# Ledger of designs, part 19: VH-VL binders against p14714r889to1111

Target 1, 223 residues: p14714r889to1111
Amino acid sequence: YLRHEVKDPEKAISFLQDLLHSSGLSEDQKRLLRTSVLCREQLAKVISDSDIEGIEEGYVELDCSEFGLQESLEAVVKQVMELSIERKVQISCDYPQEVSSMRLYGDNLRLQQILSETLLSSIRFTPALRGLCVSFKVIARIEAIGKRMKRVELEFRIIHPAPGLPEDLVREMFQPLRKGTSREGLGLHITQKLVKLMERGTLRYLRESEMSAFVILTEFPLI

## First folded at step 5 (VH-VL)

Design s26 (framework fv_ragifilimab)
Fold by ESMFold2-Fast, scan of step 5:
Structure s26 (fold): chain C 223 residues (1-223), chain A 121 residues (1-121), chain B 113 residues (1-113)
Amino acid sequence: as target 1 above (223 residues)
Amino acid sequence: QVQLVQSGAEVKKPGASVKVSCKGSGYTFTDYSMYWVRQAPGQGLEWIGVINPDSGYTYYNQKFKDRATMTVDKSISTAYMELSRLRSDDTAVYYCAREGEWSLYDAFDIWGQGTLVTVSS
Amino acid sequence: DIVMTQSPDSLAVSLGERATINCKSSQSVLYSSNNKNYLTWYQQKPGQPPKLLIYWASTRESGVPDRFSGSGSGTDFTLTISSLQAEDVAVYHCQQYYSYPFTFGQGTKLEIK
């Protein structure tokens, strides 16, 4: 909740920091800006650390509400766009047509957190060459649970060029946290735990000769 | 002050390996990517690769991938670049350089002083 | 790989006069999504490492004198020194950071007449 409460102020601070950097800064001003960025990242880490105990032990309750899937996916792509640009890695989105009108009942922010973390990781470990892309694919399977209710099984595939994530990161994602877990490994571990909190949630990491992929499955009631 | 300090000059025979060190100070070592660049005498600059000091993950220029190994020791804020199976045309000044803070910079803002590696029989 | 070509290879300019160095890339280094040119200029004095002068093709690094300016977009770039001073004698390198591997021009040696 803390993370949610400070997310907008954090974005505003990031925007102001980028704007200041685009200005002609003196050496002293530049050092102050760097210190400011480090302080912001330290704050983000503290907020993340405060949530991890609840997530690790399964104490975190989902904050479920009605949301549009298309809007959520677009927000996720927007959230990762800066790193995509910096890494020179493109994102290719492949959604079925029904996604545009699909309304779900679930925890929108946690879904976005899961998807943004796996996309960021995929971008970070894709070779930084123009012409390479991360593919973000959604597969939807609708099931009727009676005459009044429907649910959808969503499969998210985040596909990137082989070899993909280092074995150590995949290990950190699925194994208990330890001293010395990397920042990326911590993020992926939290993501893996959050997926387990989702209805029928599963997260896998696949390696094949020419591609690697995160495969995330979860179910949502349809509105 | 932000500074990168490299190891001293090396003289090697063809077929040997050389390991150059680069120690960072005055900043959080794990927050900035470390790049390696070389310059043969009287020639231009040539990019070898990059290492993330926090994760240890690397990307190599294809020309060097089979001979170069980049590593870090976070406990002493030091990056290493080892080049194996040395040839006479590997004679160059080898530089480490720090990329600026991600989205704020994509340029090499701090450079080491350089390490001259001479390969001769 | 993106090939960077500088011209001229060497240049002699009188003190107080304008010096112009050109850099051409074999492919565009303009990223259309953010409208930024991924081009950097470095100054290298004898026996020293390169020093960052300009990034994003035209943004001057902090502490770099106003007489240095960068211009251009896409594939054609220029570094200009409006009034050459003795301390500006150096080799100037352009670099693209649009895609890996990062590549540099061959360098332009700037000397006083």
Scores: ipSAE 0.000, ipTM 0.431, lowest interface PAE 15.0, mean pLDDT 80

Design s27 (framework fv_ontamalimab)
Fold by ESMFold2-Fast, scan of step 5:
Structure s27 (fold): chain C 223 residues (1-223), chain A 121 residues (1-121), chain B 112 residues (1-112)
Amino acid sequence: as target 1 above (223 residues)
Amino acid sequence: QVQLVQSGAEVKKPGASVKVSCKASGYTFTSYGINWVRQAPGQGLEWMGWISADSGYTYYAQKVQGRVTMTADTSTSTAYMDLRSLRSDDTAVYYCAREGEWSLYDAFDIWGQGTTVTVSS
Amino acid sequence: DIVMTQTPLSLSVTPGQPASISCKSSQSLLHSEGKTYLYWYLQKPGQPPQLLIYEVSNRFSGVPDRFSGSGSGTDFTLKISRVEAEDVGIYYCMQSIQYPFTFGQGTKVEIK
């Protein structure tokens, strides 16, 4: 199981970082050590047995609040921008006009986590060539469910050049976890489990001769 | 009154192209996808591909790759399937079908009446 | 491609008697979301197909309760508890778990 395989190396890295921190360091070395600690903490969040187990079993409760969809989409694009620039792959955003004023009730951070992971994977598997792009498209369908209550069905399409993700990685995303599951596969597996926790959430991966795409559906109350 | 109405029968020579239309009425055209399915005489159903009426995003089955183009005209609520370099084995009834309300998970809930395309010399 | 195999290919049924059609897929149709992307359609002579069952066991609007779907993973069954004259036609199963969407070869139901 990947979580068990990385625990010992993580402990060794933590021990070595503690030893380095106890040494006299230059300002540059102190900055690198701080960055290393933050990266380790980020990794620990991803590989936490408790968090992953709760998500996989469906025990994680969503932390729902009012949020603006436009602000969430902007935050997601910012989270992935560094990799986009490094790989020289553009992100093209296509949102309907109503997104700018749309306020939703739901788990903003989990939505961002889902979208950032699928965008990062799309960028990673797009050739690092100028002129290629990942398209981030939102389709919104508003439905009245009561006299003054509305809901919105959101379809997120993250479109990237073919061939897209390796078949093994797509299999890891949808199949049960096993020993030797890749880091990327674990991230995508968690992502599809998080989509299942969202109201009426579905996640598909589509392949076409010229393009591949993640298609994510979810539904939110409108405020 | 949800309805899909297709264009009339076509007879084409090998190497020609055919463009089949599918006009939607009774629902919001851009809220649903349109799938294309064909059926050769006496044979089963074969999926050809789909189009998003909103985005224009398409996916085509490998068997027709490079020869098919699906489009949607939102101003007329009409979807089109253009099939090029026709062969005798393209002889079939071509159906358009709406994806059901999103809760139906890709179910084809409304079908056009079909367009017979015959490819003969 | 996922291959969908139907048995039998044809059935001759006396009115009021039951009918059962099997559909087997070469791969599991269960998605991680908990949904199984399996559908049943009926094509009456000279007509387009019509949706009967979606997601294995859910009857579409207007479909009589004599129709029922069941199954999981790779093995699925459509049952008609009492076949009526209006049920004559060719029945198809379909999967949409992955592209290309594929249909079974069809089962012809006719009256004796």
Scores: ipSAE 0.000, ipTM 0.415, lowest interface PAE 18.9, mean pLDDT 80

Design s3 (framework fv_cemiplimab)
Fold by ESMFold2-Fast, scan of step 5:
Structure s3 (fold): chain C 223 residues (1-223), chain A 121 residues (1-121), chain B 107 residues (1-107)
Amino acid sequence: as target 1 above (223 residues)
Amino acid sequence: EVQLLESGGVLVQPGGSLRLSCAASGFTFSSYSMTWVRQAPGKGLEWVSGISGDSSYTYFADSVKGRFTISRDNSKNTLYLQMNSLKGEDTAVYYCARESEWGLTDAFDIWGQGTLVTVSS
Amino acid sequence: DIQMTQSPSSLSASVGDSITITCRASQGISNYLNWYQQKPGKAPNLLIYAASTLQSGVPSRFSGSGSGTDFTLTIRTLQPEDFATYYCQQLNSYPFTFGPGTVVDFR
């Protein structure tokens, strides 16, 4: 019955957008509704009935093509900028110089979905206080395989102030889906499953005293 | 509490093979990436090889690629470096170090005492 | 491979002096730079990670700064136990590379 809960996320988004334009809402109410719309739009980009079943079972086939890593990272940051501005939470990007010229072979859309969802969640659970930011850090480790082949291990760190995500939400991300799974938890659960479909993909959520972080590892053939 | 202890360093002839071991104690070994760093007599530090906690990723310096293999046995809390086709230039003290993955950046926060490998005829 | 350079290769100093060691990367490494201290016959010890973050237990007289390609390690009010060799290291990309080291000797 997961189908019933996510069958029409676009209708829910439309309803919330209509509410944002109605008179009589406070600024706090408008902010909350706008945040909800952005989170639901992210879910709608990932979720169809067949996609959910395929992702859960690990049978979704990746749509691989050549793409530029810098272009993909810029697209992801652009996708989350509205929430970043609304919540007054700055995103600090830290990429190695190699990223600007790096061309990969893989599923660009799914990589963007993974990074967007984890960034949106990080922004959502960061207090809107001066000096607090979300750090989006990329580490690229290139290895030659034979004379003409190269691969790169990419580590994405999305660092945000402690305490970070609620314990229940992190639990829902890693536990099997059930009827009572939250909508926020569903998005993160699907993200975790998408990472597992990536070549040698792993997703961790870390908690330290001053910070929390998503750590995503994946490997791509380098063109 | 946290300790690393290397062993296996001996005198070997050029072209020979040797396996180094590093015994870890006082922490959850499988949760950490591990690395080998060497230092030739009177010279600076040179990173040699690294391995992820689950052995899914291994890395090598160009000078040892194709000759050295890194591995680990998490059930024994032990890291290994298999060294083949040894050259005089491989003469060095070999250090085992733990890579901290949990902070703001990776760092080699715990080091062993080192084990001396001498490659000479 | 990213090449690391340190300046000076050696320096002589007295207890109470303030010294600065410079590290340069051949390409941008953001803040993926660590500093290590090594005393004769001993293993290296981590001093600073992420270019400027002091490792737990390291005295506050040590500080690091810089980003991109240029980095500095500063030791204020040098103590007798600070006479050692200092190495910078980049963790931005494989292979990880160390600087050639800076020897801090007694004057």
Scores: ipSAE 0.000, ipTM 0.456, lowest interface PAE 14.5, mean pLDDT 81

Design s4 (framework fv_cemiplimab)
Fold by ESMFold2-Fast, scan of step 5:
Structure s4 (fold): chain C 223 residues (1-223), chain A 121 residues (1-121), chain B 107 residues (1-107)
Amino acid sequence: as target 1 above (223 residues)
Amino acid sequence: EVQLLESGGVLVQPGGSLRLSCAASGFTFSSYSMTWVRQAPGKGLEWVSGISGDSSYTYFADSVKGRFTISRDNSKNTLYLQMNSLKGEDTAVYYCARDTEWDLYDYFDYWGQGTLVTVSS
Amino acid sequence: DIQMTQSPSSLSASVGDSITITCRASQGISNYLNWYQQKPGKAPNLLIYAASTLQSGVPSRFSGSGSGTDFTLTIRTLQPEDFATYYCQQLNSYPFTFGPGTVVDFR
């Protein structure tokens, strides 16, 4: 099993790369590993100043600012559009009207990282068949706190056809990093840890007979 | 705005050496693999060499193995191709390109304008 | 090394035509195939990656298909700016290799 105190996502991935490289990889395996590392580094650009040790142990500082939720969701969909087109898997977005005018105070880049990773995984495990799609749904529950303050509980549901993600991959998401953790598993593991850093953040993976879904809950102050 | 600018292409005699440079701007250079691709006059594209963002991996085409080396200086946003034991067959326009990776796929999304290397006596 | 071949080596077409260029790999490369366009005196431009994914900003008249060893680039409703040389490239394994190119000429 691999569990190390590593400063940042790039360092953690570099460490995993070095560990695998020391294991006597073929040139084709080295290329795939290199591509995996660079792909994860590209995703990590969305989470500036976040480190693996801080994320794993829940004490990294959020970089909070004011942002528009609609703009954030649009950015996420754009980030995953290339894979959606390549795999011929349609993304259906279902947002309440309140989203278009909703301004939040929180870590926009981490929210985008969480949503993009779960959408990418959902697309990867959806067959390119007529009538099958990934549904990206948002549910907003607004609560007044005292006379002038408001907050919103946001529930993100990323729904895809059954059976969804492999059982092993879902387990990797919730278990400590280990030797041989898959590329997909590493990304989802980091994602579930990032959700825990959010205000009242929770991430669940649901399996039903006809569909599977990521369910992400988090709270934000409303501006 | 991503820009790549090659330099160093000149006329050189067979058996000589030459170093090409590629100056990058408009992106985080150290986060990207970089590559050299060449094209002989009137001929097609030939991939020459690639290097990972941290220089831990380097790769070469069989035609240049043992003669060329690829390196980078991330503090200067510059990619290099050191060419030794040059042959007439190495005459080509040398392009610098960014090797972008997304979801397991490599693609060369930005290219420089190229620098002409002529190997002739 | 993986050898790449393209057919035809050249073709003549008129504006408004639909054309097809094929690319074949000497061994299986899954969908690790890119298509590039090169105009005379210019650097290549990426059109398609992962066999079928259009690069941002590339017109929808371009499409790619195939997997394994056989791949196709299709340009529907050919425009004047599409007269160029087209190259396929495999990125499944090092060394990366390009096809010899297909020249698309005006009729």
Scores: ipSAE 0.000, ipTM 0.399, lowest interface PAE 21.4, mean pLDDT 80

Design s5 (framework fv_cemiplimab)
Fold by ESMFold2-Fast, scan of step 5:
Structure s5 (fold): chain C 223 residues (1-223), chain A 121 residues (1-121), chain B 107 residues (1-107)
Amino acid sequence: as target 1 above (223 residues)
Amino acid sequence: EVQLLESGGVLVQPGGSLRLSCAASGFTFSSYSMTWVRQAPGKGLEWVSGISGDSSYTYFADSVKGRFTISRDNSKNTLYLQMNSLKGEDTAVYYCAREYEWGYSDAFDIWGQGTLVTVSS
Amino acid sequence: DIQMTQSPSSLSASVGDSITITCRASQGISNYLNWYQQKPGKAPNLLIYAASTLQSGVPSRFSGSGSGTDFTLTIRTLQPEDFATYYCQQLNSYPFTFGPGTVVDFR
């Protein structure tokens, strides 16, 4: 099993990234930091790839548990922070007040995987220019299910400057895999499939004149 | 259509100067590191210089350090190579290329057609 | 500077043959190795990045392998369009360096 085998390397990479992040970085150190970020992303994809048959066939069983949404969002932002720093692209977070107290029942790690992958892609295709940023927005709509239960519809918007992702990459995300599929295209394709496994999950990529965005909609029981 | 187009290659005398240009279209130019690679007649590829998207970092091969400078104008989507104190061994086709990031590594995924620089008396 | 070497320097093969080109780095470069194809009179074209990942649009008959210092490019079932010079390149450290190239002739 690849998941267990890569646990220690991932921890070592995280430790190295933390050390370099806290230091004044030389060009060689910045390149090493970039390498570390890419290695972590690739390890995540390798883990995903070990499940790819199950994901494609819809056999992946979600590991549902109670979790805090704010904690998950903070973990996601932390996971992508290294690339954000390396590429000099700021991340602006916009969460409603309800997020801080929101407890959900669902697959926390898969949600983090979905959000991390789409944020990383958005950062990669955002120019390192003053005043340009990636905006990570959450919209929450709470619904009562009878008298005993509540659920929440969550809309995640990851907004970045136009034109955004290359059209071929967006195509790879939504079309069947082929031998020439890029590593990033594979990661986004797996992400798209994971979203479909979520309760009422949808993933859309929008292109407008001034901005482009990932729009992810999913639903969770609210504790 | 993603495209790079070099210009400026001419015959120049040893000790002379020349500036090459590379016009980029079809992608967000400022998001990519750019590079110059040259190829002498009948020889292999030699990396010359690279520049980060915001011009904060520039890199040079030892053979051109102190003589060449790389720059870019993101408002014009143009990459430049200023070549000074030219020598006969600088005779080559000069390619500009885009550096694109994938997973563990980056690569030069889009190349221009090249522009020939001849340094001769 | 990291020195790159390729073997053989030239190779002659028939259509339908399988060929292997090797690339060696003077020091460890992990998997920061790319392969490029250059046809006569044309600019180089990216074939493989990160040692083993095929670039979009590249035929599956091309494959790359290796890590550290030793790398190989394999072309299965050679086609007439594969007549070209092939270059390896390291991206592990500046200055970036290319191998001297391998000329593949079909006859």
Scores: ipSAE 0.000, ipTM 0.404, lowest interface PAE 20.7, mean pLDDT 79

Design s6 (framework fv_cemiplimab)
Fold by ESMFold2-Fast, scan of step 5:
Structure s6 (fold): chain C 223 residues (1-223), chain A 121 residues (1-121), chain B 107 residues (1-107)
Amino acid sequence: as target 1 above (223 residues)
Amino acid sequence: EVQLLESGGVLVQPGGSLRLSCAASGFTFSSYSMTWVRQAPGKGLEWVSGISGDSSYTYFADSVKGRFTISRDNSKNTLYLQMNSLKGEDTAVYYCAREPEWELYDAFDIWGQGTLVTVSS
Amino acid sequence: DIQMTQSPSSLSASVGDSITITCRASQGISNYLNWYQQKPGKAPNLLIYAASTLQSGVPSRFSGSGSGTDFTLTIRTLQPEDFATYYCQQLNSYPFTFGPGTVVDFR
C-alpha cells in the first residue's frame, strides 16, 4: 500500500520534470533540474530494488554473498559522485588499510543502498562553501571467534557541517510513514529499516556544535 | 529504577566451583549486552566476560578461558557466571554491568554493587 | 591482547587544582576508550565514553581527549568529591582491557 502511494506522486513529478526539460531554462535552473532528476532516480532505484512493505514488516530476506569491502565503498562513492560534482561538495574518505583486503559475507547491494542514501542526504544538506565537505569514515573492529571464524564490526560515519539535516527530516527517518512523508524522508526511512535488517545493525543521527553525522554500525563474517 | 544486583559470592576452596547471579530490573534486559568485571582486593579492574543480548556471542579474558562460562536467562532477567577450577587469583569482588548493544559507543553505564568471592583453604 | 597503561599511578592534589591523567594503548584503538571513577567501597561510575563524550550527569569540569594510542583525562578545579581512583578502558577489541588505575589523593 505504501508502494502505490509513493509511485503515483513519483510519476507526477517525473512528468513535471520532463515538461521543464522542454521549456526555456537558465543555466542555474537547468542545473537545479538536473540535480532533482538525480534525486528522483536515486529514490526510484531504492523503491524498485526494495519490497517496501516487506522492509517495514521485517520480512525481507538478505541476499548474502562474498564481496570485497573496498570495491563496495568505491562503488558507493562513484554512485554519489555526480551529485557531489553538481553541488560542488567534496567527499573526503578515511578508510583503514585493512579495508583493501577485507572479504565480507553479507548483502552487498543493501549495504551500498544504505551508504549511498546517507551520503546523498549529507551532500544535499552541505552548503557549497570553501572548506566545507562531507567526510566518509570507516572504523573496523576485528574479532576472532574460535579457530577459523573471524568477524568484523564496521562503523560508518558520514560527517557533515552543523546543523545538518532538518529536525522534521530526522523525525521522518525514525517515525512511521504517512501520506505526507517527503521523498528524502521516505528514502531515509527505508534506509534505517534496511540497517535494522543487517546483522546487529544500528543507525544514529548525531548533532554537535560544529558537525552532524550519520553513524551506522553493522557486523559481518570475514570470508 | 534501573538496577543490577549480584549474588552468590562465598568462601570456596581451590579447585572448587561457584555460580554467580546478577538480577536485572527496570529495563528491557534482552536488549543489552551484559558483562562481568572483577577487582581483587586492593587491585585494579579486570574485565572477565561478556555476552550479547541473544547469547549468540560470548567473550572471555585469557585468565579465565576454559574455566568460566557466561550465560543468561532473559525470561528471568538474570545473568550468570559459572566458575570452575577456582584458583586463589580468582579472589575478587565481581561486578555485573550492562552495555548498550550496537549503539555508536559501547559503555558500561550501569553497574551492580558487587559480590565478594574468596578462594582460600 | 591490548595492554593499557596509565600515568601517573598516583598523584596528590588540592581542591581547586587542575589535574591530568594519561592513558596509553599498546596498539591503535581509535576512540573506543572509556573513563571510569571509583570511590572506596563503591562500584565504578562511567565518566566519559568514546574518548571525549561526557556521560549524562557528569560535571563539565571533567573532559577527555585523544585518539589512537594516547588519551588524556582532565579535571579542572578539583572538588572534594573528585578524590578517587580513575580507570581507562579500551573497547576496540576483545578481550576488553582496563588500565591499572590512577589514585587521586588529597594533600
Scores: ipSAE 0.000, ipTM 0.411, lowest interface PAE 18.4, mean pLDDT 80

Design s7 (framework fv_cemiplimab)
Fold by ESMFold2-Fast, scan of step 5:
Structure s7 (fold): chain C 223 residues (1-223), chain A 121 residues (1-121), chain B 107 residues (1-107)
Amino acid sequence: as target 1 above (223 residues)
Amino acid sequence: EVQLLESGGVLVQPGGSLRLSCAASGFTFSSYSMTWVRQAPGKGLEWVSGISGDSSYTYFADSVKGRFTISRDNSKNTLYLQMNSLKGEDTAVYYCARGLEYSLYDAFDIWGQGTLVTVSS
Amino acid sequence: DIQMTQSPSSLSASVGDSITITCRASQGISNYLNWYQQKPGKAPNLLIYAASTLQSGVPSRFSGSGSGTDFTLTIRTLQPEDFATYYCQQLNSYPFTFGPGTVVDFR
C-alpha cells in the first residue's frame, strides 16, 4: 500500500518541490536533483514490489555465490559511469592491490545494488565544479579463522564534497516509509535495509565541514 | 573543542577486574570508531582493542582476547574497556583514541591523556 | 600477525640536522601505514597517515614515503620540539600493530 503510493510520480514531484523550497541548493544542484529523481524512477522497474516488501520486513534471503571483488567493483563503476559523464563529476577509485585477487562468498548482486545506489546519490549531490569529485575507496582487512577458513572485513567509503545529501533525504533513508516518501528516499531506504541483511552490515552517513561520506561495513568469507 | 578523557586506572591485584572509561566531547561520538592503545612503563605502544561507531564490530589483540571486552554508550558519549583476569603484563598507561573515518585511510587523530593501570601484588 | 620493525632503535641528532627513520612490515600492507610522535609524558600525536599524507597542523619538515613493506619518515631541519619517540603503525590487518619505536635524542 505505502509502496504503491510512493511510486506515484505526483508524490515524487511534491517531495522534490518541498526539498527545493527547504534546502539551500544551487540551481545546478536543483537541476541534478530533478534528473536524479527521474533516473531513480527508471531503476524502480528493475526492483519488484515483492522484493521491496521482503527487504523492508527482513524476509529476503541472500543469494550467495562465489565472486571476484575486483570484477564486482568494476561492474559498479560501469553502472554509474553514464551519470558521472553526464554530470561531469569525476570518480576517483582507490583499491588496495589485495582486492585484485580476492574471491568472496556472498550476494554479488545485492552488494552491487548497495554500492551503485550510494555512488549514484553521491554523484547527484556533487556540483559539477573544477576540483570536485567523488572518491570511492575500499579498505580490506583479512583475518584467518582456524586452519583453512579466512574472512575479510570490507569498508567502502564514498566521499564527496560537503554539504552532501539533503538532511530530509538522509532522514528518509533511516526512518520508516510513509506517504510522500520520494523514489530517491525509497531507494536509499531499501539500500540501508539491504546493508542490514549483509553479514554484520552497517551503513552510516557522515558530515564533516569539508566532506561528507557513506561508510559501509560488511564481512565476507574469503575463498 | 574535540576532547577525550580517560579514567579508572588504579592498582589491582593479579586475577582482578577493572573497567576503564573514556569520555568524549566536541564531536558526534557515534560517527567514529574508537580504540584503546596501551604502553607499559618504558616500553612502546601496543594496540589493544577497537570498536565501530555502532558497536557491530569489535577487535582485540591476541594478548587480551577472552579477557578484555570493549563497549560504548553513545547516549553518554563514553567508551569502556572491561578488563578481567588481569596479569602483571597488563600494567600500562591506557589511551583511548578516535578513528579518523572520513579520511582516505584510517588514522587515530585525537588521543586522551591516558590512565595508569598497575597490576601488582 | 603483521610484525613491524624500526631502524634505528635510537639516534642522536642536533638542531638543524636532517634525519630518516625506517619501518618494515613482515608482509605487504600497501600504503596503510601511519606515523606517530610521542613526547615524554604526553600522549601520541598523529603525524602522517596513508604512508605519505601529512596530518593537518603538522609542519612541512616532516615527510613520509614508501609502500608495500618498506617505509621512511624524514624530518628535515630538526627543531628542539622534534626530540621525541616516533612509531609506525600498520592498519592493513587486525590486530593493528606498532613498530617498537625510534628514540630521537639530542646530542
Scores: ipSAE 0.006, ipTM 0.481, lowest interface PAE 12.4, mean pLDDT 80

Design s8 (framework fv_cemiplimab)
Fold by ESMFold2-Fast, scan of step 5:
Structure s8 (fold): chain C 223 residues (1-223), chain A 121 residues (1-121), chain B 107 residues (1-107)
Amino acid sequence: as target 1 above (223 residues)
Amino acid sequence: EVQLLESGGVLVQPGGSLRLSCAASGFTFSSYSMTWVRQAPGKGLEWVSGISGDSSYTYFADSVKGRFTISRDNSKNTLYLQMNSLKGEDTAVYYCARELEWTIYDAFDIWGQGTLVTVSS
Amino acid sequence: DIQMTQSPSSLSASVGDSITITCRASQGISNYLNWYQQKPGKAPNLLIYAASTLQSGVPSRFSGSGSGTDFTLTIRTLQPEDFATYYCQQLNSYPFTFGPGTVVDFR
């Protein structure tokens, strides 16, 4: 589907749903409206994924706004909790005190997409034989630019037990897409490309005998 | 004392094969990722290959992919580089190096003396 | 692949001089940048990792700075043993890449 034509109808549908929501509705009508909103959100996700070509070529524009870092991290952890519970793999979070009050200017949803995809992969490839832990750590380095401007370099570490991700999957993440690319590989490849679109964004995958880790670096203006 | 010692570098014909060895001592070999870095005569450094401590993961530069294989024997504290289908451009001093023990910031902190591989043409 | 460049390619200096070598990455690498020293006929030696962290045993006259794409190595009060080739390296993504090197020769 042509992305531009599909998005135009989606915007019209969204507007109409908002108008209906403000109307006096029965409980059955409210349930149907909620279902249509969820369907619209799923369609928007599919349309977003259709921009894979733009992401690959680096043409995608970030949708920047002010957001709270702690709220974003909590949303990411919530998004991955169901898989974490099903696999009996605990998530241990380690954030510096500054995170609780930190407000950033950037693309919140893309940041959440990057972090949730790397967390989901880490959980999936953590051995399920015992209650093992995926560690989600944040390091913040604040730098003043002049007297009134600040920025922060954020380092996200998603640490999991060895061996971690299969070698083929890591190759798919960093190599150009080909016809044999797996679904998981495609998701991580897109994630890697999205990180590159972030300000000074970088993504590494580290391996050691007992642990493996995603290391994601991004910079944001600090509000 | 932490040491790495490469061996196996010789003159080889184009299309030939050669295996390099790197003997490690003075540290827990199995706990460290290891790497091979080469340097052509009068040229700069080029990363060639890496291997995780338990051999679960191996990495290669595009220039050697499909021709070189990296392996290790932790019981013998030895790292290997199997080089097949050698080309003149593979002529270089080959160094083995240790990657810093698991860390967010990687570095090659201990290097061997190097072993010279010459591919005649 | 991430391409690394160094400036200058060569530099002539005298003992006691202060010199600066620059390294540039083709894309952002945060602070995942290392500096190595190599003397003729010897293996490289790690000087600095994480852009600015001095390796144990390395003299304090060496210092590194920078983040993102632009990095510098500074040697204060150059000593005779400092005449060598210096390489920067990024370890932010595979394949790991080195700069072409900067040769520091005596004048």
Scores: ipSAE 0.000, ipTM 0.415, lowest interface PAE 15.7, mean pLDDT 80

